# VHH binders against Type II restriction enzyme MwoI (mwoIR): the designs that were tried, part 21

Target 1, 363 residues: Type II restriction enzyme MwoI (mwoIR), of Methanothermobacter wolfeii (Methanobacterium wolfei) (o59646)
Amino acid sequence: MKNPKFTENQKEIEKEEFEFLQKLNFIIKESLELFNTNLKNSMKFINYITLPIIMASIESKSFNPFSEIIEKHIAFILNSKMNSLGYKFLPLGYSSDLTYENDNSIIHIDIKTANLENPSDFKDTVPLGINQSSYPGVLDCKIRGKNIKADCKKIKVYPNIPTTYNNKLTITNALLFIYPDYKEIIDEIREDYIAIRELISINLKDILTPIEGSLEEFLNYKPSNEKKRLEPILDNIVRGYFIHDKLRHEFSENVEKDLEEFEKKIIGIAKKLKEREIKPVAILSISIPNGELAPHYDDEIVSGKSWGSSFRYHYKKSGNSVFKGLDNKASRAVFLHINKEYLPVLKKYFDPITVYELTEKRL
Short names: E, the ipSAE of ESMFold2; O, the ipSAE of ESMFold2 at other seeds; V2, 0.75 times the mean of E and O plus 0.25 times the DockQ between their complexes.

## First folded at step 8 (VHH; framework vhh_nb_b201)

Design w2 (from t1 with W53Y; at its last look DockQ between E and O 0.62; V2 from the best seeds 0.00; counts 0 for: pae O 3.8 > 2, unsure alone 64.7 < 65)
Fold by ESMFold2 at other seeds, look of step 8:
Structure w2 (fold): chain B 363 residues (1-363), chain A 121 residues (1-121)
Amino acid sequence: as target 1 above (363 residues)
Amino acid sequence: QVQLQESGGGLVQAGGSLRLSCAASGFTFSDYYMGWYRQAPGKEREFVATISYGGRTYYADSVKGRFTISRDNAKNTVYLQMNSLKPEDTAVYYCAADEFVKEYSGSYDYWGQGTQVTVSS
């Protein structure tokens, strides 16, 4: 036998996964107007959060400046609505962003954001952390750039999440928000921010009491796996200057002029972000197979690294993603929202575009 | 006004072949998923084949290897080449169209009137 049948237990698992996917899709689809209204309300305060967004962008290459805002609004919607479906919020450490339980299941929901201009984050695949799936992935045991490889098919990449908790089935889902590219707006000012930190660094003596030797040693200390102490101090001074109006006129006139010029750039970026508005290009809802469904999804859930701290779920492997053990062949990945202005771009990335139909099913 | 018109049905001996056509109008054909479904008397409508706007094809297991779906965007026409026909292929065959794939099979927005295919022993 090359293609084993689903056991009755595996079919029951897929029925539970499918039923939860329908409940989740209903909640999110029903709540899109509230979600959009809440996002617009957050944008009223963009002037206060633009500098924090710029500062955070230094730490990430695929930074979505609104990811935390999106996550918190979705969490509010889910926490408000999941009780009506019989689910109780169940915070667990070392798990997906949102965890819930009922009598039969422990639910893990991960909220992901992707930039439309970075299709590797959303096209045909979704990256998963060790805490975002219960399905073991194939481990690739090759040493990069060498002819050294091993047969590792007797072990898998094992996630942090078990396939069950006591008698309760683990169910894992991802909500993927595809958003317009904000990268050009942020990149416009990123190098200016780095230059401002350097300017402050060179002129620290204008602010700090000179403790010769000791100050330099302190600022240049970097513990293992951490930044030098200088970087947190520079970021702190930036916050003091631009957010709290502290340290104004403590630098030389030339430095103060450069800081004021950067402040004007921050204001310009805030205006550009406000004009762009937070609007998802698309929302994709994904049911991630439970690990007890092995081996049926082995070719779809694979390691991201040879020794495995991540996975990828190829929800479009072979052109579709379905509940393989269900007769209806329902999709494991469906679009809950499509902004039609971006439909031509989405058709470049997705074939098929499978959509959820709210009016046919009711929870 | 969306219009789907099937043609090419008829009576054929088992082991024979037929080619169905579906002429489409009233929408931008190249943007749509096109499909074939069939319904035998006393049975539910059944998926046969679909072809995406990008040319990707999908088949029911019962017809895979025997049927071929294709499209001609210049003629706004979808074809179903049916080879090695069996008596169980006897049904009314329907052309279907949708801008998106729906989460449930058979949920296309637009349907043709159907064409009868009868396979004799």
Scores: ipSAE 0.302, ipTM 0.705, lowest interface PAE 3.2, mean pLDDT 82
Fold by ESMFold2, look of step 8:
Structure w2 (fold): chain B 363 residues (1-363), chain A 121 residues (1-121)
Amino acid sequence: as target 1 above (363 residues)
Amino acid sequence: QVQLQESGGGLVQAGGSLRLSCAASGFTFSDYYMGWYRQAPGKEREFVATISYGGRTYYADSVKGRFTISRDNAKNTVYLQMNSLKPEDTAVYYCAADEFVKEYSGSYDYWGQGTQVTVSS
């Protein structure tokens, strides 16, 4: 279907999506100073989360160590401001991070954090889970590097979120926070942390005595999570030693010295994280098309790598994404904030950079 | 002080050509989006063409294939080559500049004074 016309209902859906996007953009834009102030206050306590950040860095998901803090502050702002606009928090489950309702709609807002050095997470695209959209995504039925293909015209990636809840329209949005790469700071200590884990592992005999059998058999057991028992035990001992001052002096003097030196390094990393100025590089606000708008966005909402379990919205596939059914052709993706320090690198990724215009008339 | 100065407007017969120029000063030209807008009497100002800092171009449907926008960063100048002109192209043409594309058209931070283009039938 190259040229299906928008129905009157589809145009009304896009009007509702656009109106909500304007309300959301106003709330976030007007709250940026409060968000930054609250974030600075949270950073006074960085020492308490630096070790958890280091521990999480092994799983590669530590590239933005402050994603949970960002989410909590945005949730605080939204919960307060959305109520003043007549929306109530709605704890649904199987929905985006933040869900709200009023008489006409159910709002799903997903907060996403991306590393500036990993453009596949933010450049012209946003990843979506099945709880973050109502639009069925086109399946990728190819095997990469092979000439094996299937015709998947009848099957799409189907999300959990319906296009309506009874008489209420589903509206889905993403707020994408782009942050600088903290990998350089974390890499300084990651090898030291790996060495500390090994040191604890080979000295577990000092603090853990099996009743029967070998310590090796005990630690290699895989109870229920497909991890050896050793892995959670090491994590627990690290938390016990460095956070709770437990197990101190239970290891040999040489081991204790190495643990003490690592503790000093944790303090140094905390200082570097605090000094980095934890401000977003940019904030991008994205209106995700409702599923009743099919097929108008089929080229832009496609399956992710995990065939059938995720998908992506390519909001700039053929250019700047717009509300295709609206006469003003307003953008579905706009920047709410740009840190001018990073503008040269943002210009490498975005052309154009489309920004939100804050006026009294937008409310 | 930011200045945008258009030149090259005038009277031309239908089917003819004109080249508009806009000389810019007071900002880092190579970092800015440059554009052309036009306004006919009694009508809203409308988008004609834009060129990004990376050289990417965008055109209104009404001028695609007939108009070409270009820039010369060494001369701090943006151009609009207008070919196959029609009476409907009659308007005051404005040069515009901005660091960003605004969400709505017509919201550029800097505007020139305009140059009249008149296409006779």
Scores: ipSAE 0.306, ipTM 0.714, lowest interface PAE 3.2, mean pLDDT 83
ESMFold2 (binder alone), look of step 8: mean pLDDT 84; pTM 0.854
ESMFold2, look of step 9: ipSAE 0.300; ipTM 0.721
ESMFold2 (binder alone), look of step 9: mean pLDDT 82; pTM 0.847
ESMFold2 at other seeds, look of step 9: ipSAE 0.241; ipTM 0.684

Design w3 (from t1 with R56E; at its last look DockQ between E and O 0.61; V2 from the best seeds 0.00; counts 0 for: pae O 4.1 > 2)
Fold by ESMFold2 at other seeds, look of step 8:
Structure w3 (fold): chain B 363 residues (1-363), chain A 121 residues (1-121)
Amino acid sequence: as target 1 above (363 residues)
Amino acid sequence: QVQLQESGGGLVQAGGSLRLSCAASGFTFSDYYMGWYRQAPGKEREFVATISWGGETYYADSVKGRFTISRDNAKNTVYLQMNSLKPEDTAVYYCAADEFVKEYSGSYDYWGQGTQVTVSS
């Protein structure tokens, strides 16, 4: 028998995983309005000049500056709601930040945020750290684009998290928040930001007068393998001028007029960012198979981009991923929220889109 | 106003074939998942087949290889070709439509009135 039947223990594991997934789905679905309220409160304290300046100065290819705010608000909601369900917060230092226990299980929940412009982080798959799963992954022993492959059947990607803690079952879940990229809004100001940096650079002697040596030598110094001193100084002066209201009137009248025109653009960008709000494109809830369920999910849990230190759970590869040992064959990955504005984009990445239904009779 | 109307049911000898049709209106047909479900007397409604907006199909194990679901977006119609019919296929067959797949079977937003299929021995 090459693919053995589910054992009774494995069926019980899946029953517990499924039951917890239903509790988690209910909690998140019930809490969407509270989450939105909490986000709006955080946004009240973001200065409309400060945020566009910070975002324009960051050169990262994928950028969601609000991911930390989102993760903290979701964590707060979960900590409160999990306690009301008889789960106690149990951070372990080597596991996910959201670890809980009850009499029978240790629950690990990981909040993932994925940029809509990077589908490899959410399309039919979810990336996992070795502290976010108990299921050993297939090790990727090939070099992409080359005809080189080794047989690695004897070696797996081994996670940090055990399948049980003593007599308590490990349950691992991901909550995946897909967010839009704000790159297009910020891109329209980035060229102007660069131009302002150059304007300041040309006029920098108005602010920086050498005491000893050459101003040019000072500005071109690299304290390590980092950028020259000039570049961070220019960004610092931009922050001082626009965020901190410093250095006003230290430049000539013509320079000040150009800085004021850029400030008007900053205000316009801030309005666009505020109008977009932090809104998820979609929220997925994912039950990650426990390692005792091997080999039943070997086709779906493989090494990630960091080979021996990460996984991917392919929850939809070549079909759908379900609780394979349960009669109802319920999905392990379910949409809890879909922003209809982005539905055409989501249909490019998901077929089917399986949604959580709050009420359903047992079969 | 959403409308799903099944047709093509009837009495058929075992081993025979039937083709069910479901004409749909009141929504953008190409954006919807379409499905067939059936209900035998005294039993709960059960899943038979679905077809997605992208053409992906899924079948219950009991009908796989014998039934084929298809869709014609120009006619706003979904079909169920039923071959090698058995007496246990006797049921009322329902057309269903939803913008999304629900996590459990039988949770579609829109349903037809059903068409009777009777397979005699």
Scores: ipSAE 0.212, ipTM 0.665, lowest interface PAE 4.1, mean pLDDT 81
Fold by ESMFold2, look of step 8:
Structure w3 (fold): chain B 363 residues (1-363), chain A 121 residues (1-121)
Amino acid sequence: as target 1 above (363 residues)
Amino acid sequence: QVQLQESGGGLVQAGGSLRLSCAASGFTFSDYYMGWYRQAPGKEREFVATISWGGETYYADSVKGRFTISRDNAKNTVYLQMNSLKPEDTAVYYCAADEFVKEYSGSYDYWGQGTQVTVSS
């Protein structure tokens, strides 16, 4: 069997990861009231953002329409608090929003949301992008075909983040926000929105009559390797009609009636979203092992469904997820917040529930 | 009024066995993690074993294979069966209870008064 000892360097890495986890947990725990206040302020504008949220939800296939709002509020809190603790914002890529440095470390924090009704997104596991870990994973695949039988577990998948940056230690963390299901509310209007786009598509001639030349050639142009050209035009008309009050009365009376009925549905959905109140069921804070800790976490970090373009960290696998090289056996995954209303359902998914205890300030 | 009442401690010869009991009252027993901790003279309190509301058990490396934790939710009682006892097991054994596992051992909400276990050579 495989029982390698931790080197002294590996133990020092885990001490630094643990110390940062404690700082992060303190910051988030102390900031929960501010987070809730910021969310409530965003909800003052729900009537203006409901249609954009519906349109974005269709594109992203997300059933939590507030994921981006939540992520932005947490990013704001982290940016203000990290600087006050001596960490400087450090943009290292096109999409990297939550990267920081101090004298010893480069910090990467990823904010995740999960639907309580989809346990595969949060129960004992967290998905990681290629830019969200420094620990090599293994391909979780089996290839079976006419001439190929393969088990990919011997193939390492290397992430984009190095274990150190010029002697500064890479530290990676995830903050996982578990929310109630919003699928019912979004499903109520998703089919209607698709139907409205089709209705507009059928009646484009009513709007596009000023086009000189061949309207049929314009509408039928189909660039190689692209989706149907009409989608941007349809989205533009939707924005013009419902957000900007343009194009009103440019369609036939029957079409206008259907568009106005959809507008009423948007208002109804905004009301339902506001009444649901967006607040988390639970917040889970996770320290993701640095790649120099290999092989100690090899059974816990594996390639996800994307065949090497993403990973999963199974933070409760082969027992509790702990800092395996530290004597205190502290947990790498702890709850920072539990909405007590949902505690019975959380007990169905988690045993144990390990919580962060703020008894004395450690900073 | 929360009460944790340990019993079953005493003097035992090395290689012997003892069974500790902890009767609990004042909270919903089936919703709580129950655990055993021990403290030898001049040492810090250390984790021995814990059992979750779902029946999952966890043990310190020093006792694994020798000690068994169990619970009886009908009697609101947790047990520690201690076999193959060694002089190093001499300590005051404490029953502990918490609704959650805290991030460190020894940070439980409720503690018993302790029962002395002495293992003679």
Scores: ipSAE 0.249, ipTM 0.667, lowest interface PAE 3.7, mean pLDDT 80
ESMFold2 (binder alone), look of step 8: mean pLDDT 83; pTM 0.848

Design w4 (from t1 with E99Y; at its last look DockQ between E and O 0.74; V2 from the best seeds 0.00; counts 0 for: pae E 7.2 > 2, grease 25.5 > 24.2)
Fold by ESMFold2, look of step 8:
Structure w4 (fold): chain B 363 residues (1-363), chain A 121 residues (1-121)
Amino acid sequence: as target 1 above (363 residues)
Amino acid sequence: QVQLQESGGGLVQAGGSLRLSCAASGFTFSDYYMGWYRQAPGKEREFVATISWGGRTYYADSVKGRFTISRDNAKNTVYLQMNSLKPEDTAVYYCAADYFVKEYSGSYDYWGQGTQVTVSS
C-alpha cells in the first residue's frame, strides 16, 4: 500500500517525457491556423462524402463523421514539423500510426477525436489500444456496473509496445480533439436510411435471382466470421444507386419513388453538414507514462471495455495529472486550445482546466 | 488595469489565527481562479491554496485542515483564513488570479504585492 520511491532512472524517464510533451505542445499550438485552413479545404467536398458518412454512422453511436479528416490533417502537420526538432518519421507495424525517432527515443503519437456530448470518451480519461502505450494496464473488474469478487487487479493488459527499443526510450503521447456532436444532424436521417435498406432487402427479387437454393438462404450465409451476405449486398446496392447512378428503374415504381425521396434527404443533410462550422471545442495533450514507471501509475492505467485487448489512462484519477517523479509537479495533461463559445460546457466536465501557454523557455 | 491588493497580515503568536483578504479589480472576478502563495526569505514562492470559479478548493499538504480559502464574488474578494499558525508559516503571502489553472502552480497571470505574516516563537 505504500507508494514506492521513484528510482533515478524513472526520474530521468519522466524528464524526457516532459521535455517531449513541451515540444509537441509547441508544435500543435503554433499550427492551429494551418489546421483550420486545411479542414475548411476538405469541407469544400462534403457533398461527395455525405452518403458514406450516413452509412458509417449506423454502425456506431459514437461516430464522428469528420474523425478521419481531422486525423489526416493533424498527421500532415506533425510530419511537416517533427523534422525541425530532429525527429525522423518511422512508421512501424503494431504501433501508433505516427511514429518518429531520434538518437535517443522512439516517439508514438496517437490522434483521437471525441464528441462533446459523450464525456466518457474524454473526461479525465483517454482510451488506448495495445499499440498506443508501453505501460501494462490492470484488468477492469467491473462488468457494466457489477463488481467481480475475484482479485482482478493482479491481471494485466499487456501492450505491444516495449518500454525501450534497444537503447532508445519509448515515449507515447495522445492528442485528443473534442468536437461538437454532429451525430444529431445524422440522427435526422438514420431511421430513414434503415428503412431504405429494409425496402431494398424486401425487393431484392427484382434484381437478384439465386442460381442455387433460396434467396433467403443465399443472403443469410455467413462466411468466415463476417456479416451475413445480405448486409454487404445491401450496402453495395445503396452505393450503386445513390453514388453511381446505377440500378435506376430496376425496382417497381413505388420503390423507386421512395429511393428518390431518400436521395433528396441525403442532399439536405449534406447542406446541413456544409453549413456547420467545424472547429475543435478543445484540444488536450497527454503524456502517457512509460511502462518502466510501473507501479507508479497502476491505479490510472486499466483495462478498457475490450477485456485485455485495450486499456485506458485515467489521467486525473489520482488527483491532478502530474509527472509524479518530477519536483515541479508539471501536468501530464494540458489543454492546448479552448473554444470560448463552449467554455460553459467544458467547465461542467473539467475543474480545474489546466492550460499550456506558449513561451520560448519551453523549447 | 488589473489590481490585486492583499490585507490582513501581521504578527501573531504560534497557535493563533489571521484572516487575509485580497480585493480584486480590472477583470471579471467570477470567471477567475483565485489563489494564495507564500514566500519565506531565501526560499522559492510556494503554493498555499486555490479556489475555482465554481468554488472547488485545493490546498497544499502543509496547510490542509488549518487554512481555508473562500471567495465573495459580490465583493470581488478572496480570503485565506489561517488557523493554528506555526512559525514555519512565516512568509509574504501573495494573492494570485488566473483565467485558467496553468501547468505550473506558480505561474498565475496576475499577482498582488504581498502581505507579511509573522508567527512568533
Scores: ipSAE 0.014, ipTM 0.562, lowest interface PAE 7.2, mean pLDDT 82
Fold by ESMFold2 at other seeds, look of step 8:
Structure w4 (fold): chain B 363 residues (1-363), chain A 121 residues (1-121)
Amino acid sequence: as target 1 above (363 residues)
Amino acid sequence: QVQLQESGGGLVQAGGSLRLSCAASGFTFSDYYMGWYRQAPGKEREFVATISWGGRTYYADSVKGRFTISRDNAKNTVYLQMNSLKPEDTAVYYCAADYFVKEYSGSYDYWGQGTQVTVSS
């Protein structure tokens, strides 16, 4: 339909983007064993009590406490390895956290995370902030499933990153990490955690005696926009008792027995978490088209959930997206890592699954 | 040992039909992407069609609407129904199997020996 020819400059841009994607893929793929070693070492220092308590206390349905640990180790690897390939770290206030330069290019890399239970964040798409691309996005005119008669494809979300920095080409990439949802593990103890809070609440008189007024008045005190004191106090006592080994023996023997039983459950959950071999389900490496490639990716880069303020790259809108101007038809989105345990789920979401093969030719 | 054995090739008049089969052994057939490639004399091997483990199909533009790929996991067999054949379809047709699609096209784990399809004018 809309097939203007690629200019020679646009083909050169795609060649540069492809060559960098190969370098990035090599770095990450080669470094997976170092990543696993660093992660395993971090797991040795997970407090058997701290992490399950934090996970059980969270009201939301989904939480992955390991995602930040994984992201930090990957960022460390990238910062270390990019220097070995002749790239210098280049901090910019308006760009991706991982920005690098060499003589010809300014490289922007963003680390993205997605929960396996939220496929809109990873299935055939990657969310883009206004500071994470140089390609303008099309505004979506659909409102609550209705079509507006205006041609919103003429209206674009313009990003903050330019297509070039003087003589240097802007290259933007995302590393998308898909994580499992650990809800099933912590659901085992979530109701027990709630029950322990209630048990502590009933017995607050053992450890909390207001000087003035009643305990009920103290717990309902709201001097500002803060919530009532009860739930924060209960969570504080849980942390004090189980994490800090405080307040022990200040409750009756029956209460102490119930707290000890819960502590055993916490230790069991921590063991399960440590044995799970916490790893990403998958790692995708994605080359985001440079804005000078317009209009060739206009159908794939559109306004996102924050209409007009952000956008998405649908890298698999009509099949696996490729470098459209290159004859080799290499994929812009490639799997660097697949956890085989989750392969049946991944095959449900991705068809095809395109992988990067590590070769000595990239050394 | 992995084996891919094509059959069903032959000579056919333009506008005719032909059905290729590829019997597979030595791997868990239901877990693999199966595909058909072809190579005419003096030309590079080219993609024809692929079918995923879940039955999703992909076709080269040159064969869309004329060719149909299908699979029978109970018989470990993939098929290529070729209709409205043209002289340009003349080639050796190869069956291929891959656990994942590789970054570059045409990179499959296993290949058959091929079967000749000749479309006379």
Scores: ipSAE 0.045, ipTM 0.579, lowest interface PAE 6.0, mean pLDDT 79
ESMFold2 (binder alone), look of step 8: mean pLDDT 85; pTM 0.864

